# VH-VL binders against Cytosine-containing mismatch-binding protein 1 (cmb1): the designs that were tried, part 8

Target 1, 199 residues: Cytosine-containing mismatch-binding protein 1 (cmb1), of Schizosaccharomyces pombe (q10241)
Amino acid sequence: MVFAIRIRQFHTTLVSAEKNGLQKLIPPRLKTIWNQMLVETKGAGNGPERFEMIRQKYKALTADEIQKYKNKLQEQFDAEKKRFMETLRSFTPTEIDSENRRRSKEAHSTGSRYYRLRHPDVPKKPSSAFILFYKELRNNPKLRQELGIPEAISTLVEETQNASKAWKELAEDKKKPFIDKSKALKEQYDKFMKEAGFR
Key: E = the ipSAE of ESMFold2; O = the ipSAE of OpenDDE; V2 = 0.75 times the mean of E and O plus 0.25 times the DockQ between their complexes.

## First folded at step 6 (VH-VL)

Design k22 (from a4 with heavy chain F99H D101S, light chain K27R; framework fv_denrakibart; at its last look DockQ between E and O 0.02; V2 from the best seeds 0.00; counts 0 for: pae E 16.5 > 2, placed apart)
Fold by OpenDDE, look of step 7:
Structure k22 (fold): chain C 199 residues (1-199), chain A 119 residues (1-119), chain B 113 residues (1-113)
Amino acid sequence: as target 1 above (199 residues)
Amino acid sequence: EVQLVQSGAEVKKPGESLKISCKGSGYSFTSYWIGWVRQMPGKGLEWMGIIDPSDSYTRYSPSFQGQVTISADKSISTAYLQWSSLKASDTAMYYCARHGSYWSYFDYWGQGTLVTVSS
Amino acid sequence: DIVMTQSPDSLAVSLGERATINCKSSRSVLYSDNNQNYLAWYQQKPGQPPKLLIYWASTRESGVPDRFSGSGSGTDFTLTISSLQAEDVAVYYCQQYYSTPLTFGQGTKVEIK
């Protein structure tokens, strides 16, 4: 039985995420060929048989076919992403923030991971003075030397601790540039939010 | 040494059936795909199709789909090309060839089987 | 289908001279994931089956003399015989294995001038 791999356009009925409330909204993920084949072969034999079938299908693909498959998956992802973003636009930043708080609380209670939603038209929140300082420390060896922070390979936790300590001990005149920059960024952000009608 | 040995030359009439063979030796027969290539007299090479001897999975060129049947018997390390009804236009040299990988170039070739179809 | 076109159809070269055969594919046979060109070259002498010379556009098959080399990428490929020998008289074919159906060039006949 020459299983003509009819690439049946499995119209994955994209469950129209349209009317699903923010609570059900999850970011789309780019599928692998393997993942897609798992979906396409659902119900075809038992577990081992199904895997073998997928293996056979996969091994039979040419480079061109693999590329075409990837392109299709990318196209689907892009379409889903677009829909996802459009759905997000239908909610206010305040609603999205409220949902994020809910998700965060739930995730902490269950130990699960949650996806933080971001309104596509809202800029990122401005960095605090400390975050600006920390970013500078990571990218400016001179500053690290000036502050007596070793460049040694440290864990992310240690780096953060060192940065925090350095910030606390930093003279006010040395903090001022970061504070001023953070303030300026916040003012710009607030202005944008006001002008855009988000606040 | 890797070898592909094909069956001998065939002289047939239109309408007759034919099955030619290609026996592999010197390697794991089920680890490599076998392809068939046609070469008409004084012409170039035409890929006809391939088979995975391990499970008899087969793919054909659109031009040869339904015109020929490719099969394999892994127990005797042999691949086959067969016609149900030959045409004069089937007169050609037929080569079996091993893929260097599942989908790849042909690293080893049989000596060829000349098929002559004449009334 | 990817169409392979060789040029020239026939080439007469003096012994010891360079022979150059070109092969063009109608579409790129470069695979982005591994950056490999799915192209091979074959030599076919009269009354013999084809023999693999080059694969992945530029990798020489074991036992093939150093005077044979493959180059190119994407859609344009070249087989070069740096110094033609008497035993090199043959028809040469390029072949793509990037997509099905596998396709060959029409062949280039190399003769001694």
Scores: ipSAE 0.356, ipTM 0.731, lowest interface PAE 1.4, mean pLDDT 89
Fold by ESMFold2-Fast, scan of step 6:
Structure k22 (fold): chain C 199 residues (1-199), chain A 119 residues (1-119), chain B 113 residues (1-113)
Amino acid sequence: as target 1 above (199 residues)
Amino acid sequence: EVQLVQSGAEVKKPGESLKISCKGSGYSFTSYWIGWVRQMPGKGLEWMGIIDPSDSYTRYSPSFQGQVTISADKSISTAYLQWSSLKASDTAMYYCARHGSYWSYFDYWGQGTLVTVSS
Amino acid sequence: DIVMTQSPDSLAVSLGERATINCKSSRSVLYSDNNQNYLAWYQQKPGQPPKLLIYWASTRESGVPDRFSGSGSGTDFTLTISSLQAEDVAVYYCQQYYSTPLTFGQGTKVEIK
């Protein structure tokens, strides 16, 4: 039984550590050579001294060395991105949702932005009937013509306004295919989420 | 006009030290890198290294690292190439040349310094 | 190291005829950031220092006659003398400045046929 107690205690500690890891998890970003040199020279002098040091380091680099440096930074980014995705996959969708709610609340309290996390294995929520209609309009010149919408692609704002107006004015029988498609996709999504244990 | 003027020919014995010079004129000496190029008798060109006279930053070809020292005195617009102990295999024409920009082609060349090392 | 290989080692061309010298680099000397080839061509006459002819693969140095032209990209480069003159008898070298150590081709000797 001592073994059972140790296993449980270890599980509790591991879960707490993983939960704490999630609080600090942010997506990686690709560094520039300048960004990397700033990191490497942190504490190496005051601002002007540090900038001059970086300029001298840049001056020393051949085109080949700059390219190799960029390749190294790309490889680091790719590795960090892979680790980021693997870390996300180690948590449940519910844990990620809880963390996103915590981040949202904290951001509201502090007036800052936050990074919204997504579980890699959870499919995107299915599109509404309107969004399906909007996508069809974008790729269907015939439908645009039938609804009096210019064939030429305009600004995003104008496209959204045209689509919204067309949808509101569209006869119910013309809306039905999009409504039915949305409902079918939602049912498939809900079934998947339940069977995969995400709900 | 831009000129690089090198010191005169040298005849030396193995084991002796030597320092040859390259004096720039007609341009801002500290604004351009100076490179050194070796040409053995009847052979092609070999890059030895460079110096930035503004801060004495140097970089050498791996083949010449530890074999020679490149330096510069910006107060007299002069770059130097030095050996602590010459070998017979150092017999060659040595050119200094100005880089057109950082890590680039050589736009102006000195007339060359012939170094002969024999016993 | 980037190895620069010239061909031919020597060529004889009649006065007024075209001379073509090739230079191959063991790795590309084209830098994607600025789309420039880090390649130069030099002329060396007996008893004289080398003289810059072409840089950035195709840019002719000031004072160099327009019969000299450079072409090519990546790993394959050509120096062309459209109409060989007596004063063009020399050894010609290509040089890469993409990577350290900076390296030169072995040289091509141009002689009158």
Scores: ipSAE 0.321, ipTM 0.743, lowest interface PAE 3.9, mean pLDDT 87
Fold by ESMFold2, look of step 7:
Structure k22 (fold): chain C 199 residues (1-199), chain A 119 residues (1-119), chain B 113 residues (1-113)
Amino acid sequence: as target 1 above (199 residues)
Amino acid sequence: EVQLVQSGAEVKKPGESLKISCKGSGYSFTSYWIGWVRQMPGKGLEWMGIIDPSDSYTRYSPSFQGQVTISADKSISTAYLQWSSLKASDTAMYYCARHGSYWSYFDYWGQGTLVTVSS
Amino acid sequence: DIVMTQSPDSLAVSLGERATINCKSSRSVLYSDNNQNYLAWYQQKPGQPPKLLIYWASTRESGVPDRFSGSGSGTDFTLTISSLQAEDVAVYYCQQYYSTPLTFGQGTKVEIK
């Protein structure tokens, strides 16, 4: 009876916290060894003494100890990511979309950062052929050089304009891989959205 | 021909355990989700939870979290609903039902399993 | 926790006459992005499991007779049986799938007058 009452209270609280928690939910990040050492030395001294102790401890790490930290951090990250994805699956796609719109409005109003959430069972919107091409340019310096695109990083607008010009001037047969991939992704996306009652 | 065939009626005493089954046939079992719905005598329908048989991801209605266990064995295309210790208040008809996504309507229903719990 | 309220709780209709069942949700189940209402209707005949009739508020499931139709949007929905037949004696349930937990209306019992 006692543990049944405690379980019921816990479940009610979890549902309320999960709804409230959606507004604050942030994707987990892989911690650095430095950040992990900050956690391990919490309360060990004031800032300068604590940071010097961490610096000396970091310098003294053997290769084996570094690998042990990396493995622990990766395992922790994988577990946190699994829990994060399970939490997202407990909300409907419409609830997650509503939260994303709330975050977007707040970001525009306050000039702050926000993290867009994506339901794990809903496929991503397919990229256009141009966007696929743009992504390839960013990840392939040799392609950028071949197409004569400047290596400037000063503005996003200028980078987009250069990519757009290169795309417009590409031969049709060189556009086709991107067009075909975009079409295939869109067909898959449209099929899923129809089955799920979306557009 | 899509079918969901549930295990037969059960008469139990309080405190006993029980595991009822729902076998799917006529479709790819791991491509669809299975939900469980309770109907108490003379009452309406209550959603209990769902399972994705492909990876056994399970979600419960808050009212049923910790009260039952939903599971599946995809090798035999079967979903389960289980109690570790039955109560008289568990007396009800229990349905399994298939749906296309886990936040969806139910397109096919099992015949139901009547569970009676009395001393 | 969207509450689904049906009206009436029961109704008696003469053979061949129109039966109308209403379902009201405590919150809108219309998703503006796809313009779809996340609402289904089920029929449960005596001694039988529920059967899907309508989904997306107005889409009739295959094999369901044309006399069954669904309408409405947002919070107010209607199931209509245009010409009641003897085999339509059942309890009818609406169900929302817009938000978790998934919830059903309390049911409407339809009888022959």
Scores: ipSAE 0.000, ipTM 0.489, lowest interface PAE 16.5, mean pLDDT 83
ESMFold2 (binder alone), look of step 7: mean pLDDT 94; pTM 0.954

Design k23 (from a4 with heavy chain D101S S104G Y105A Y108I, light chain S99T; framework fv_denrakibart)
Fold by ESMFold2-Fast, scan of step 6:
Structure k23 (fold): chain C 199 residues (1-199), chain A 119 residues (1-119), chain B 113 residues (1-113)
Amino acid sequence: as target 1 above (199 residues)
Amino acid sequence: EVQLVQSGAEVKKPGESLKISCKGSGYSFTSYWIGWVRQMPGKGLEWMGIIDPSDSYTRYSPSFQGQVTISADKSISTAYLQWSSLKASDTAMYYCARFGSYWGAFDIWGQGTLVTVSS
Amino acid sequence: DIVMTQSPDSLAVSLGERATINCKSSKSVLYSDNNQNYLAWYQQKPGQPPKLLIYWASTRESGVPDRFSGSGSGTDFTLTISSLQAEDVAVYYCQQYYTTPLTFGQGTKVEIK
């Protein structure tokens, strides 16, 4: 009826560069306790039985046990991320870009998700003005109210559509702070890329 | 086990009010949306709306907006679908189903409530 | 609204043979940020509620036999039953959850010939 659920010990699956290049390399994710319990109970009973087992186990955890579980998952994530970054450094930025193009094409043909890789030593491009606005909108209930955007939970797609419509209709003077911030971030990025020779 | 149990079949006349129920058990009721789906005799599935039981926030299909009311009582893990005034075209099987934001599919369904509206 | 259209309306397949059902959406249900298709498949047997088979276009729900598989991306999707069994006689529905209102296809009836 009930299967034992335990905190999974740390394991890493590093694909050998000699055998598969970077084809199977995926970014690690910080697991929630629920996600970890789903992994540990994979194949145990049918869907309803599995969810009930997880629900009962989660409800039985004390606040202290939850915090210790979270700490252990964070430590595992940090270790996995470190190994992932070291593996990416063994490839050139061009090799990573080629792999990303392969993944994108494969995802379109199979309808699956793909994980975009980044070289650790190549800095991330700065956020656009719209993305800065979108982030502000997510954390500012009063801004949402002023723009007529629902404060309730919506799908990620609906949230992005609402933000896009609001941005397009927003007066230029209200857009200016986001545009100026984006420009400043881009200038910092361009300077770094030039000085570091990543062009 | 995780399940949704719906109220029994109803036979009503046009103009009468009705409220049917969907009771969840075996899971955290406030952690999932509850959706309502209509299936007219011999026809396919039509989504009517959903509710988040944690705050009673609702979203309706435009076709059902203003025609039905979806509500929930989280203290007894029960969602409701109600009509102020039934019409013959409301004759159908009504299903409730739980819907999760992180997988976005109806993974657990109630057994259905048959509603018959005739003079 | 996104309109979901299935083909064929009905399909007769011999036991042990492959059954293929198509589903087309009037707009793409692929979200570019995560490259994921917001599409599910359900099975409904006579007198029973629908049962989830596939979500995210190709992910099989726990407990669903491996003879069921989903494929496709964007606007064109396929449900395949690799070797039809007697218990697979049912109506199959596709559903998009990319945007509200959530919409279902009209259904495809699978029968034994």
Scores: ipSAE 0.000, ipTM 0.431, lowest interface PAE 20.1, mean pLDDT 81

Design k24 (from a4 with heavy chain D55N F99L D101E S104H, light chain D33Y R60L; framework fv_denrakibart)
Fold by ESMFold2-Fast, scan of step 6:
Structure k24 (fold): chain C 199 residues (1-199), chain A 119 residues (1-119), chain B 113 residues (1-113)
Amino acid sequence: as target 1 above (199 residues)
Amino acid sequence: EVQLVQSGAEVKKPGESLKISCKGSGYSFTSYWIGWVRQMPGKGLEWMGIIDPSNSYTRYSPSFQGQVTISADKSISTAYLQWSSLKASDTAMYYCARLGEYWHYFDYWGQGTLVTVSS
Amino acid sequence: DIVMTQSPDSLAVSLGERATINCKSSKSVLYSYNNQNYLAWYQQKPGQPPKLLIYWASTLESGVPDRFSGSGSGTDFTLTISSLQAEDVAVYYCQQYYSTPLTFGQGTKVEIK
């Protein structure tokens, strides 16, 4: 452990020693032109002056210059994404799962969001019939109307409650497509896992 | 036929720099990770770190982070282990070994490079 | 870190007799997702590099004699040599690859009586 004091609040921040590089690993994000200009103008005046400089530079860009800028940012993002994926491959699947459990626990304790990591060589677990139905319900206005579910989503909790109620009340012949799809996805997943030696 | 061939034995003084090599042949060099393992005289095996030759990404054991540098040159199918300033405690046999990108057991080993650091 | 502990540190076995080496991990190396034990065994003969014998706790590496076998799950593992031959005089190491840092047992020296 190290200590750092933030000026103005006069409080001490504890920084835990990083046990491995996995703890800080997050997926890269595609930068906007504005974000890149902030980087390029670092040290060019105070905050208000710098922001005005960026506004003027952005306004002066031609359509061709904007496209060239976007292409450069895309190339940087592609390189960072490749590095991120290869970094994930350096860890075992069990290490990634352990880190995800740590992140999930931390997020639950703090009420925050976290980034779930996936090993590139391990496929995603297939969805249950209910989850497939839930996803369809969110993206199928006609199905929502047929089941008397409001088009507007007010909260995740209410949406889940509405989907759960609808699923339980749904006739077996209407459940069958989701049950069959779930079973097919599970069989495909199990076959892949066995053939790839992940079982 | 898969083989890893390491550079020859080294005799150095404390404070000197050193770079040893491990050349892979008989397989796609960039398709497998390379690890380095230390064995001090009369002692067991210690994992030092790994490298992905396709992108030069490295992962070190906490005990060796900052003590050594692992690198690779995929154009000549060679991985490297480097010290900026050797210590007498670095006297050991150093092995390179191949592992899969996904699996971290060592399926093929180099013959070893003996490094002796004394004054 | 996962600590690997072998027992015994050394053993002397007569030619043709069974040799058993134990390896204990401080934490389970069994992954529930694929039901595999992330445990390997290596043989190191005097003056030679280590050689992979077994991976996934019980899978014999190609070219390794059938007298070698691995067993166990979770935290307790065993390497067995069913009928010791002169060429089997070596130090044997277990290794976990469940998490980094990758760790090895301290080694078990097998000698002939």
Scores: ipSAE 0.000, ipTM 0.437, lowest interface PAE 20.2, mean pLDDT 81

Design k3 (from a4 with heavy chain D101S Y102L, light chain R60L; framework fv_denrakibart)
Fold by ESMFold2-Fast, scan of step 6:
Structure k3 (fold): chain C 199 residues (1-199), chain A 119 residues (1-119), chain B 113 residues (1-113)
Amino acid sequence: as target 1 above (199 residues)
Amino acid sequence: EVQLVQSGAEVKKPGESLKISCKGSGYSFTSYWIGWVRQMPGKGLEWMGIIDPSDSYTRYSPSFQGQVTISADKSISTAYLQWSSLKASDTAMYYCARFGSLWSYFDYWGQGTLVTVSS
Amino acid sequence: DIVMTQSPDSLAVSLGERATINCKSSKSVLYSDNNQNYLAWYQQKPGQPPKLLIYWASTLESGVPDRFSGSGSGTDFTLTISSLQAEDVAVYYCQQYYSTPLTFGQGTKVEIK
C-alpha cells in the first residue's frame, strides 16, 4: 500500500482562516435522483406543489435516462469527494482531531449528531487481539464448533457475549496468534504514523 | 409558450456541407433533450439522435452514427444537425423535437426543415 | 433495438364510426420502478409536423379531443378514435421511449370511406 503523504513541519500561518473552513466541512453524500430533483425545484411552489412536480418529472423518465442521471450524480459525488479529501489533507491529523472534539462538545450542547472527520492519509487504527479473534469467529464455522459457539446467533449482544466468554476461557497458546498479529499491526501503525509526521 | 423554430429550407449539391438549426423558446432549454427525426418523402419517421443541451451529451441511432453530428449551444438555446458531405439520399424533411418533461416523449415539434440534395 | 409494428397499414372508416389502430413492441416498454408504459402516439396531417396525442400509453395530451384514447400495457397497445371526424384524416404513429434507439411504428393511414 502506498500513501500520498502530506507532511506539515510548521503550521502557524493562517490558522484562523483555515480552521473556519474546517468547522463547516461535512462529508459529501451520493444524491439520489429524488434528492437532486428536490434541489432543482427549490423555491418552486409550496411543499405539496413541489412534491407533485417531482413525481411528475420522475414518472416521465426512461430507464436509460434514470441510468444517465445516476451516472451524472456519481460523477458529481466523485468530484465533491475529491475536493473534500483535498481539503482534509490541507490540515494536520491533530487539527482534525481538535475539530472532532469541538464538534462532539457542540453536539452535546445542542443535542444533535455531528459528522466525524478523518484525515485521508492516516490508516485505520490496528485491531486488538480480541477484535481479531472476534472477526475470526464470525468467519470460521470450525472454530465456533470447537469452542461450543452456535453457528448462527440472532443478536450482536449474544455474539459479543459468546466471543468475550470464549476469549477469556481460551488457552494461552491459542490466544498467542491473535496477540502476535495485533502486536505486529500496532508496530506497523506506529512506524507509519512516526514516518509520516502525524505524531 | 413553448416553441421550437427551425431554419429555412435548403437546396444543396452532393458533397456540400450543411448545418441546420432548431431554436427553443418559452422553457428552460437545458432541462429537456432535443431530438432529430428524419422523414424521407412519402415515408415514416426515423429517429436520428438526441442531445442533452446541459452537457452536450449525445446518443445516435446506429443508422446515423458517423453520418451526422448533433450539437447544441445552450447560451442561445439552439440545437444543430450537421452533415460534412451531403448525399442525394439525405433528401428529406428534418424535424427537431423537445423530448418531453425530463426526457420522456416528443411533446413539441419544430415546423421542419426541408433539405433537397440534387445535382 | 425495440421494433414497433403497427396494424393495419391503412384503415378506411366512415364518419362517426370507430377507428382502432394496434401497435406491438418487440420488448416490454413497461418500467417497473415507476410503473409507466413508455409509449406515445402521434398524429401527422399532410404537410405538417407530427402532433403528440397520447403519452405513457393512455394519458391524453392537453387540447386533444376526448374521442382519442390509448390503452394497453407491456408490448400490446391500441389507439382508438371513438367517432371519426373529417379532421382526423392523418397518419398515426406509435413510438417507444423506453430505450435508445428511439423507434417509431411504420404508421397507419386513416382515411374516410
Scores: ipSAE 0.000, ipTM 0.427, lowest interface PAE 16.1, mean pLDDT 82

